# Designs tried in a protein design chat: miniprotein binders against Uncharacterized lipoprotein syc1174_c. Part 23

Target 1, 342 residues: Uncharacterized lipoprotein syc1174_c, of Synechococcus sp. (p08452)
Amino acid sequence: CAVGGYAGDALPLARAIASVSDRLITHPNVMNGASLYWPLPNVAYVEGYALDRFAAGDWQLQPVHCNRIGLLLDAAIEPELRIRHQQVAEAAQATLGLSVTAAVITDAPLGVTLRQADSGSTWGTIDRPDSLLRAADQLLKAGCEAIAVIARFPDDPGAIALQDYRQGQGVDPLAGAEAVISHLIVREFQVPCAHAPALQPLPLDASISPRSAAEELGHTFLPCVLAGLSRAPRYRSATESIAESIRPESVDVVIAPETAIGGPGILHWAARGIPILAVAENRSTLDLRPVDLGVPVQHLQTHLEAVGWLAAYKAGLDPAALSPGDRRLSYLNHSVQQATSG
Short names: E, the ipSAE of ESMFold2; O, the ipSAE of OpenDDE; V2, 0.75 times the mean of E and O plus 0.25 times the DockQ between their complexes.

## First folded at step 16 (miniprotein)

Design NB4 (from NA1 with E3I; at its last look DockQ between E and O 0.68; V2 from the best seeds 0.75)
Fold by OpenDDE base, look of step 16:
Structure NB4 (fold): chain B 342 residues (1-342), chain A 89 residues (1-89)
Amino acid sequence: as target 1 above (342 residues)
Amino acid sequence: SEISLEELKKLAEEIAKKLAEELAKELGVKVEVEVFVDGNRIFILIYVTVDGKRKLYFIVVEADDPEKLAEEIKEFIEELLKELKEELE
């Protein structure tokens, strides 16, 4: 049983789901913990666009022993900060046995900018997207199979938004730009890609939320990115004959936030008749009303309930057997009158 | 009426393409629009090519209302138009 995961950024949740599934296919955001990572052998690390192409049946996922990772460094990264990222990559090779085979610095600064609109939307720019693509092309031509991107982000993308995030009350202001960067590479080259921002070290804050604390334990997010990419399945066209590939037909259940129900990927899974677990716990600020997908959706309140549902399903149970209430057999052609035991 | 993320994505594509075409015509630049969804977020990418250099502008929207989405895109394009005018002068 493969479980498709669009669930929120919770490594503990991924661990729980992975324990009650044969395989978990999940978005990088769920596995990202900056300096904290937990390798799970039955988790497939798959970028968002690739997940949608997989759900659509356009792509298939090829499990790998390991990937040769290319390190793509923004020319905007200061020399000292670049050396820190290089040292992390070298340490990952030496200590973890990962394959980081090449590095490229972009031919121009990528020029990432971010601002928040008054409406709450995030606006951004990438000044040199073609420089990003050229650098990725060089790594791929050198035989890299996955791309780790390190872009230089603004150190203060709005002090208030970053502070709110550090307090566990806000949304990651970088997440939008990170998703764009990885999307550009995956869409263009059909390869595993993940991003780690290059930021200056933040001042020590003893009030940091435990959820955000993992991001401040190290100087870079690169360790978890490299760990994820090292075993990320490769993307292949659905028409290719690939041995032991993961195909959409192998997916038994999809878990998504309630707010993500009705997205393109979810609609593809619904069209395939795959059970969808919608979890309400990941309250984005915007409550999308439940969309009728034309298929039964299980609406759950918590991720814990989703794990319970999966455990029952894996055990060959109807998960509704764990719900209170008597289920009586309904006859299609006869109302069984309760024989009143006289 | 309950609107899906897919329907919102399509709406965003229509609005963004229309406004981007108007922007392209006004400024005499090449504009390309891409829209995708990741989770509950709609991403609108606008590629502007000036003097053979392509720059990417993007907006990330968590909109559940089509009117709000339309307003967000409009404001983004208006600001982009202003920025590009300043760069081209």
Scores: ipSAE 0.768, ipTM 0.930, lowest interface PAE 0.4, mean pLDDT 84
Fold by ESMFold2, look of step 16:
Structure NB4 (fold): chain B 342 residues (1-342), chain A 89 residues (1-89)
Amino acid sequence: as target 1 above (342 residues)
Amino acid sequence: SEISLEELKKLAEEIAKKLAEELAKELGVKVEVEVFVDGNRIFILIYVTVDGKRKLYFIVVEADDPEKLAEEIKEFIEELLKELKEELE
């Protein structure tokens, strides 16, 4: 599940969790950190729609060694900026060993626009969503197994929101439209997909938040998108027989922001009895309200507590033993009701 | 106890479909609605088709309250109606 709204904010956490896990399945937004990406061999990118299908038991995940990645470039991208993205893909092949096997330019400009309503909500448009889908279809017919979308985004989508984000406050103003784009492709074609916006470089800002600076170090966001897609597991119907498949039954722990706990995917995990660690970081007592899932959820204040929980679990310990306080044994012959045998 | 994101999603679907159908009737255009959740955000997608050309309009809402969600969807669709009416004459 995704943590926080800043690119790069979750990468140190993802590395810590990966070091105490056999496998980490995570949303692309967690692994963003454009120019600072390090290889994480036991981490798998799964887009949000696919995570929900996996949680529901509709899909299984097929691990891969290397996907053939297709580039989907918005016709609205200026020629100079398009060449920069072409060079990044070629560099990724040469220096990272990734397989980027085809590229298409959409048959019409996608027409991405964004604005912020008075309420603070993001409003947006995509003029030609079918042009996006037609371009994806061409890449898949050419044998690509994962799609990196590069759409031309407005350079200054709400100056106040952008300024806040650059200073380490608020949420990535582009994240909503990026999620819409990847959602359209994953829902339609059931293939790994992630988005890297095409933007002109921002002016230098000496007071920029270090975590926001990670996105601005490169001219594009594409390198980490390609690295993540290269090993993203393929989405397969749960009815297929696949050796070494990752199935929902093999998931031991779910970690999510407290603000996301009531979502459809998390509810499926809760219904399966999977331990759910709800982390409160990056929220205030007034911004969001915890939801009642109807099942036990471990509420944690920090991501460090989640790492500790997982480390204890991996060691075969009861994580509750790391909590302060005494635990007294309860005799079964007091308040227990015996379950009926089926 | 409190309303879940899944329940908010279903409410958003009901409100958006109702208002989008009214917009479609007033403007004489085809409208389709999709709603999904990603993280703590609710995404309302409205496809408007005019002469076979489909455009996507969307709003991303981080509301956790049914009343606030309904107000944001209404504001969005009212503004969309005004903009489309001017475009279509």
Scores: ipSAE 0.780, ipTM 0.929, lowest interface PAE 0.4, mean pLDDT 79
ESMFold2 (binder alone), look of step 16: mean pLDDT 83; pTM 0.805

Design NB5 (from NA1 with E6M E32Y; at its last look DockQ between E and O 0.71; V2 from the best seeds 0.75)
Fold by OpenDDE base, look of step 16:
Structure NB5 (fold): chain B 342 residues (1-342), chain A 89 residues (1-89)
Amino acid sequence: as target 1 above (342 residues)
Amino acid sequence: SEESLMELKKLAEEIAKKLAEELAKELGVKVYVEVFVDGNRIFILIYVTVDGKRKLYFIVVEADDPEKLAEEIKEFIEELLKELKEELE
């Protein structure tokens, strides 16, 4: 039973789902907890574009023992901050036994900028996307099999937005740009890629939200990125003969936020007749217009319900058997006359 | 009717391509538009090539309303047009 999921943003949720599944296929954002990571042997770390290509049946996932990771460093990173990232990579080799085989510095600063629009949308720029791609190409030619990207982000993408995020309010202002950077590499080279931002250390804030506190415990997000990439499945064309590959036909259940229902990946899973668990995440279901996918969707209120559903399913149960109420057998050809015990 | 995320993606592609083509014509630059979805977010990528250098501009939208999405894309392109005019002067 492979569970494909856009299943939330939390490592605890991934751990819960992984415990009730044979395999979890999930996005990096679910596993990334900065300095706090938890290795899960049955989790496949797969970037968003790769998940969509997998769902479409264009790509298959090749499980690996270990990837040779290339470290891609933005030329905009200050020398001291670059050394810190190098030390983390060296420590990951020495202590975790990871394979970080090469490093490259971009031939030009990537020039990442971010701003928030009045509408709430995030705008950004990458000044030198071709420099990013050239650096990745160098690492791949050197025999790297996965790419860890470290871009220099603005230390103040908007003091208010960063402050709000640190207080457990708003959206991570960096998440959009990180997704774009990973997307560029995966689309161009068909290799596992994840991003860790290079930021200057923030001042200690005792009021930080527990949800954001993991990001403050270390100087970089690189440890969790390297851990994820070290065993990330490789992306192969669906037409290739690969032993023990993961194919979309092996996916038994998909979990997604209710707001992600109707996305390209979800539509591909729906077309395959795979059960979809839509999680409202305590949002009012009244405000969510049901998207007709042409297939039955299970609408759930919480991730805990999704874990319960998966546990029942894995046990060979109809999950509806755990719901209150008596289910009567209905005959297709006979009205069940209640035998009134006279 | 809340348009499906797929319908919103298609709308975003149509609007962004049209506006980017207008921008490209006005400024005499090459523009390439890519739209993808990650989770509930729509990503609109606009690659602008000026003097052989390619620069990427992007907007990330969490829109559930087509009118709001259209407005956000329009505002983004208008600002991009302004920035590019300033860079080309």
Scores: ipSAE 0.740, ipTM 0.918, lowest interface PAE 0.4, mean pLDDT 83
Fold by ESMFold2, look of step 16:
Structure NB5 (fold): chain B 342 residues (1-342), chain A 89 residues (1-89)
Amino acid sequence: as target 1 above (342 residues)
Amino acid sequence: SEESLMELKKLAEEIAKKLAEELAKELGVKVYVEVFVDGNRIFILIYVTVDGKRKLYFIVVEADDPEKLAEEIKEFIEELLKELKEELE
C-alpha cells in the first residue's frame, strides 16, 4: 500500500506507481483538482479497515463499473455551506459522469470536536455516532453502493498543528478524525466510504506550502472523494463466490512507509512471503529506527527508488541490478570464498 | 529494536480496556473499547453510553514508545473521567 501525507505528494506517487503496475490497491489520498483529468484506470481506492480485512484474507474485492454514491451530510452544516456541497456533487455528476443517487441529512448534529493534546496527539469526539450510522443505513436501503460523508469539522482544530501543516510541517490534523468516521461506516456496513470535511474556507495565506494549498483551492474536498468512490471495489466476504474477484493471493508487492511496517496489515503481507518495500520518505533523515520483525523487508530511501524497484520487478529483473556496484558470488565451498560480507 | 505497531496496539488495548472499565464502574455507565492501527497511527476509541445515548471519544497516537503510549492513554481517560463526572452531576 502507498501512503502520502500531503495531497500533492500522493497524486504524483500514485500516478508513477500505477504506470509500472498492472493494478494498484491503495488507501484514499485526496487528489488535487487536477487529478479529475488524469484517469487512473488500474488504481483501486480501498479504505483502511477494508485493507486490513483484505490482507488478513477475511475479505475479497469486487471490481465495479461504477458505484451509486450516497451523500451523508451532517445536520450541523450551516445552510450556505450545505448548498455549496450540494452544488459540487451535482457539478461532479454532470461534468465527471458520476452517479450520486441519494442524499441524507443526519437526524442530529454529529458533534465532531477535535483538540491537540500537549503531546501532539489528537483527541476527538463524535457526539452522535448512532446518527451517522442511521443515515448511512438509510442511504444503503435506498440503493447506494458507496458513501461519501460530509461532516462539519471545527474550522481551526488545534491552531498550532494546523498552522504547522499549512507551512509544510507535521501531519494533517483532520486526517485522524476522517479515518475514524470512515472506519465506523466500513466496519458496520462493509461498503466503500470516504470523508470530505465541511469547513469554512481558510484565511488567505500567501506563505503556505504549495502541497497544502492544493487541498485548500476549492470550497470543498468533495470532488476528489467522489471520484475515488465511483470505482472503488466493493468489499465482499472471502467465502462468497465472486467472478473476477481480487484476492490477497494476487498481490505481488506491498509498499509502505517504514513507520507503518509493524502494523497488522503489513504483518499479514509479510507472512505471505511477498516483497515489502519500506520507504523512509526523507533522504536527509536516515536514522529511522528499524522494526525487528524477522520479516524480509526491502528498505528504500525514496519513493523514486520504489518506482524503479517495481519497474525492474515487472520486467522480471532483480531490482538490485539497477543499483551501482558489483554483486559477487558467494561460494559454499569455503576454500574459494571471495565475498567478505553476506 | 523498537516495539512493533502490533505489540503497541495490544498494549493500548490492555491499558484502555482496563482504565475504561474502571471509569465505567465509577460512573455507572457502559463503555466499549476498540483499538486499531491505520498507517503509522494507533486509534483508541472509547464508546460511552449514558441514558441510552452512545458517544464516541477517541485519541490518535503516533507512538513508537510503550511508556509514552501508556501515559497518553492514561491522561486521555483521566480527562474523560473528569469531564463525564461534571456532566453527570
Scores: ipSAE 0.784, ipTM 0.927, lowest interface PAE 0.5, mean pLDDT 79
ESMFold2 (binder alone), look of step 16: mean pLDDT 83; pTM 0.803

Design NB6 (from NA1 with E22R V60I E71R E86R; at its last look DockQ between E and O 0.79; V2 from the best seeds 0.78)
Fold by OpenDDE base, look of step 16:
Structure NB6 (fold): chain B 342 residues (1-342), chain A 89 residues (1-89)
Amino acid sequence: as target 1 above (342 residues)
Amino acid sequence: SEESLEELKKLAEEIAKKLAERLAKELGVKVEVEVFVDGNRIFILIYVTVDGKRKLYFIIVEADDPEKLAREIKEFIEELLKELKRELE
């Protein structure tokens, strides 16, 4: 069975799901752990837009042995920091046997900016999106099959949002801009793409959350991105005849946060009659909008329950058989006469 | 009835398109809008082309309330309008 995962930032969760699945299709954010990565042979690393196109039936996923990765470097990256990223790519070739075949520096600084609005929304800019696309085009023309993007982000060590994130609170302030950058490439070129931010090293903080600590173990986020992209399935049009491709019909179960229920991707899966596991993540059900998808949704409280559900399903069990209570057979034509035990 | 994430996306598209058309008219610039969803977040991308240079502005909103969404998009576009006016002067 293939499991579609829209699950949040948890490499441990991906490992658990992958252990009880034939294949896991998941978003990069689930697998990205900066300097910490765990190669899972049955996990397909698929960008968010590509997941939606896959769910819609527009794209199919082609498994690969490896991809030739192009390194796309923002011209805004300082020479020393650029050398560090180059060294990581060279080390990945030499030590991991990955194919990083070309590098391009953008013809202009990308000019990424981010700010948080008072409303809680994130605002941002990319000054030179066409420079990004031109650099990607050069890599693809050189025969690259996947693109690792390294954009220079503003160094704001004083940002409350970054501090909160380092304390295991809030959302990654960079995640939004990273998603935009990856989206631009995937939408335009239909190729696997992931992003690693170029940041100056942060001061050592002994109080950092264990969840965020992986981001401080190395100079760059590039190792996990290269590992993911090296085996990422390629995106092909659904009309192409591709041997051993992954098609939407191969997906048996979808797992998503309750808050993501009713999104375009989930609606496509619902329309296909695929079982959906909605995970509340210990949020109060009172804060969750009831979304009627027109199909049965399994509402679960925890990711652990989702893993248990999948394990039962893979074993050929009705997962509800693991729940307390006596299930009596209901007859369509006859009221079950309670056999009065005399 | 709490609107689905898809309904909120459509609402965002409608609002952003209307506001972008106004922005384009007021400033005499080319504006293109794209809206997509990732997880529970709505991404609104606004491409502004000035003198052949295309720049991207974006807002990311957690889609919890249609009134909140509409307000946040409006505030974003109003600030963008002010920024672009300053750049074109």
Scores: ipSAE 0.768, ipTM 0.931, lowest interface PAE 0.4, mean pLDDT 83
Fold by ESMFold2, look of step 16:
Structure NB6 (fold): chain B 342 residues (1-342), chain A 89 residues (1-89)
Amino acid sequence: as target 1 above (342 residues)
Amino acid sequence: SEESLEELKKLAEEIAKKLAERLAKELGVKVEVEVFVDGNRIFILIYVTVDGKRKLYFIIVEADDPEKLAREIKEFIEELLKELKRELE
């Protein structure tokens, strides 16, 4: 199976990769609202902390038919906005056949704040992480197997979001704070978790990129979060005896952004000796410098090249055969000695 | 020669823990540090417990170089110290 990267993920790419893979294990930000209209039956959503535990060999993944989903709502959400999210969850259950079996409002506002430092780094707070964890615990005690978190985010990350989108960077500040929230839940409870922020619709922006506009056309991310959680594999300790589990030894290829190839998860995959495809994401060639992993990394310019690589690999071909140039044999026991007759 | 994200993560852990210990001693509060990597970004989480209430402060830094990382963490913790001093007294 193939493991997807974090940055640069989109539904068209996920569909292309899935079409040339037996199974795609991917990070939360790969899926978007359009996935509700084009089902991807061989794609499994795995949260970032869990993906790292899987790469390390600490966890295995248990495929499921359908998770009982618990809805965790931030007390800070305004009543009208809360009703909107409740209606979306009920509609998703009714029209998609999902199982949303319990809902909890946190016992305190979570107090999510975000701002951009002068350096461009994101600073943030969560006032009551304990309230988040208590609400998650209630859902698990009620029998929920996956948690969808809806936290009230500031409406004014627009300068940061606009800056990121206009510069072509695939990461925005909301995604960072969402990763913190899901990290807390998955680390504490070892359950599938994804986040759909609660915020007012963003104002019209004629210069917004098409991908940013697609995320802003809906009033909430909740339907795609629920769809992803419904079939998200459960996280189990590697020491448990689970029939038909997905183990890290079954991973054939890893695809990641070039900027992420030195991370802890990627280092675990490199140590297993499987192919790692590092995609530049249209970066300048002046910045294409390999990180020494002790194992060859395949550097690619675009995700299209990664799809081609996978297609060749799945067909049983050496993907190098699709590249220009001759491949020459080298004898392991041959030496060149030159002598002249003078 | 570029430092790996794992090397930068370990550096961030060392810097953040030292500065957090100083912050904890100066303010008389409990402080815990966690660092993780997601994509090409380093997440530094600082938990501060005051009167049994645990609050999370975090900074997200793109992995660039050790000097930038150290400056970012220092500035973040200095601002956190100022904010907590105002709230505690």
Scores: ipSAE 0.773, ipTM 0.929, lowest interface PAE 0.4, mean pLDDT 77
ESMFold2 (binder alone), look of step 16: mean pLDDT 83; pTM 0.809

## First folded at step 17 (miniprotein)

Design NB8 (at its last look DockQ between E and O 0.80; V2 from the best seeds 0.79)
Fold by ESMFold2, look of step 17:
Structure NB8 (fold): chain B 342 residues (1-342), chain A 88 residues (1-88)
Amino acid sequence: as target 1 above (342 residues)
Amino acid sequence: EESLEELKKLAEEIAKKLAEELAKELGVKVEVEVFVDGNRIFILIYVTVDGKRKLYFIVVEADDPEKLAEEIKMFIEELLKELKEELE
């Protein structure tokens, strides 16, 4: 009834998986083309900390009709840019039927900074993390059920890394700080949260990657965040009695990048005996040297194979039957023969 | 090769040790938090000076314990330099 775990970055993949699933639980990064947004009614938007709590069995997910969204704005946002984000929130209400019921400006500038280390790692700061948390608390006390954070980010964070990302190379240099911000709120308050950076419009780039260009449409990054939060399931303690709860036991399949196998969430799914599809992200089969973690993992080369796997599974087939080769019977008495032959 | 969970535990150990040394040298309060998201390890260091709490963080793609240790060390060494200049 539900496919849980990590999905790769790409809205087309999420749409394909959703078409062969009862429900898809996915990370916010998958849905990053705000101006090109396509409604996905069976997709549940769940922040990374909450995904880990769900995998561990500490939290269950409560489906919702519509969240009352609180808008959390960094005091550092200049007035014209703040008006832009206000307009997006009001447009989302008018055109998508979303509920953005309260807004707060932080009591101090958050002071987000980013640097790129020589190794390629991202270093960053948040000057006033407590100001962020105080603003979130005000929204929750006002009755908001999900929080959209808009923090003022540097316009040229690690300019080389940002240019590489805009050309389709490397990792989004903003993604790390965005994950930190949402992590702080979800860990503290146990509510759905996502972040949209406040940036001045980026300069024209004739060679921009199409996927990066989708993030720059509409002059803000906020629309997909609001759409995702509107139906994001609420995070509840596993011990609460909730009708129609999504529980970890209802997850049938987990899909994750091969590079993420062995993380704490994946290990919890493996311990439950759930099929784990590890996607190599189009690397050579000879280069594919997975670490043996004692985890039974189905290694796939492409996301297309994962979609095919799911389609067979949903049809009631053993997906292994679609692979070449024979499947042989194993007799239960084999271990007895080994013990008595000594 | 270490799992991400093993690398996370290593990062916690290294970051906590080095942050405590930084705290002792500068006379400030520090707190450390480490989490994993996807294939990335996030190391968060909170520094409190005169009641004001500030967050510093590094994001590392993990596959090698020695590289992870070196990146954390370099990050905290740079943090120490910056904090010494601010506290002068």
Scores: ipSAE 0.775, ipTM 0.933, lowest interface PAE 0.5, mean pLDDT 79
Fold by OpenDDE base, look of step 17:
Structure NB8 (fold): chain B 342 residues (1-342), chain A 88 residues (1-88)
Amino acid sequence: as target 1 above (342 residues)
Amino acid sequence: EESLEELKKLAEEIAKKLAEELAKELGVKVEVEVFVDGNRIFILIYVTVDGKRKLYFIVVEADDPEKLAEEIKMFIEELLKELKEELE
């Protein structure tokens, strides 16, 4: 069973799902734990745009033994901080045996800015998106097969949003810009890409959420990105003849947050008749009128239930056999007379 | 409630319209891209001034079309303001 996973759950979830699946295809955000990473041999690390193109049937995923990773460094990164990222890449080569084959510094500062609107939306800018693309092109021409991007993000330790995030509240204020950066490269070049922000070390906060604490353990977010990219499947056009490629027809189940069920990727999976597990994640079911996807959606409360569902499914069971309640046979041509227990 | 796909289409329509208005007002080239990642709608606005392309983006967790429209409007209004200040 190949499982498609969408959105920001922690590495533990990916580990659990991977244990009960033949293959997990998942977004980088699920696998990225800054300095904490866990190698999962049956996980395909696939960027969000690539996931959508895969779901649409435009792209296929080519499993690889390893990728030659290009390191794309923002010119805005201070020399000392750049050295820290270089050391991580060199350590990844030496200690993990990863192939980081080239590095490029952008020809101009990328100029990433972020602000939160009063409405809660995240606004941002990339001053020099073409500088990003030129740097990626250089790496690809040098024979790199995946791109690790390090953009210099604003150091705003006073931002309420960052503080809230460090307390395990709100949305990661960086996640939007990170997704944009990866998206730009993947869309333009059709290659695996992931981002690690370059930030100055934040002041020690003893109150940091355990969920965010992994980000405080190292100087960079780069280790997990390099680990993910090292074995990320390559993206190929669906029309190409690729041996042992992953095609959308090989996906057995999709797991997504309830809030993502109406998204384009999920709609493509629904159109293919693939079972969708919608996980509420203990969020109050906003009266999300169930998006009618034209296919049965399994609405689950927790990721643990999703893992249980997958385990049952893999075992050849109807997962609803594990749920409380009596399943009675429904006749198509006869109304089941409720035997009135007299 | 509109699906994320419907909201995406709405965002594309609104953003393109407003960006075209912005482009006409300022005499700049504007390109709009909208995509969805998870539950988030991404609206990318590329503004080209004097041959330099700059990217502006908004990320919205929108569940309501009116809210989404308002968010995009506010974003474009602020962008218009910033670009006017840069072009002066």
Scores: ipSAE 0.794, ipTM 0.938, lowest interface PAE 0.4, mean pLDDT 85
ESMFold2 (binder alone), look of step 17: mean pLDDT 78; pTM 0.726

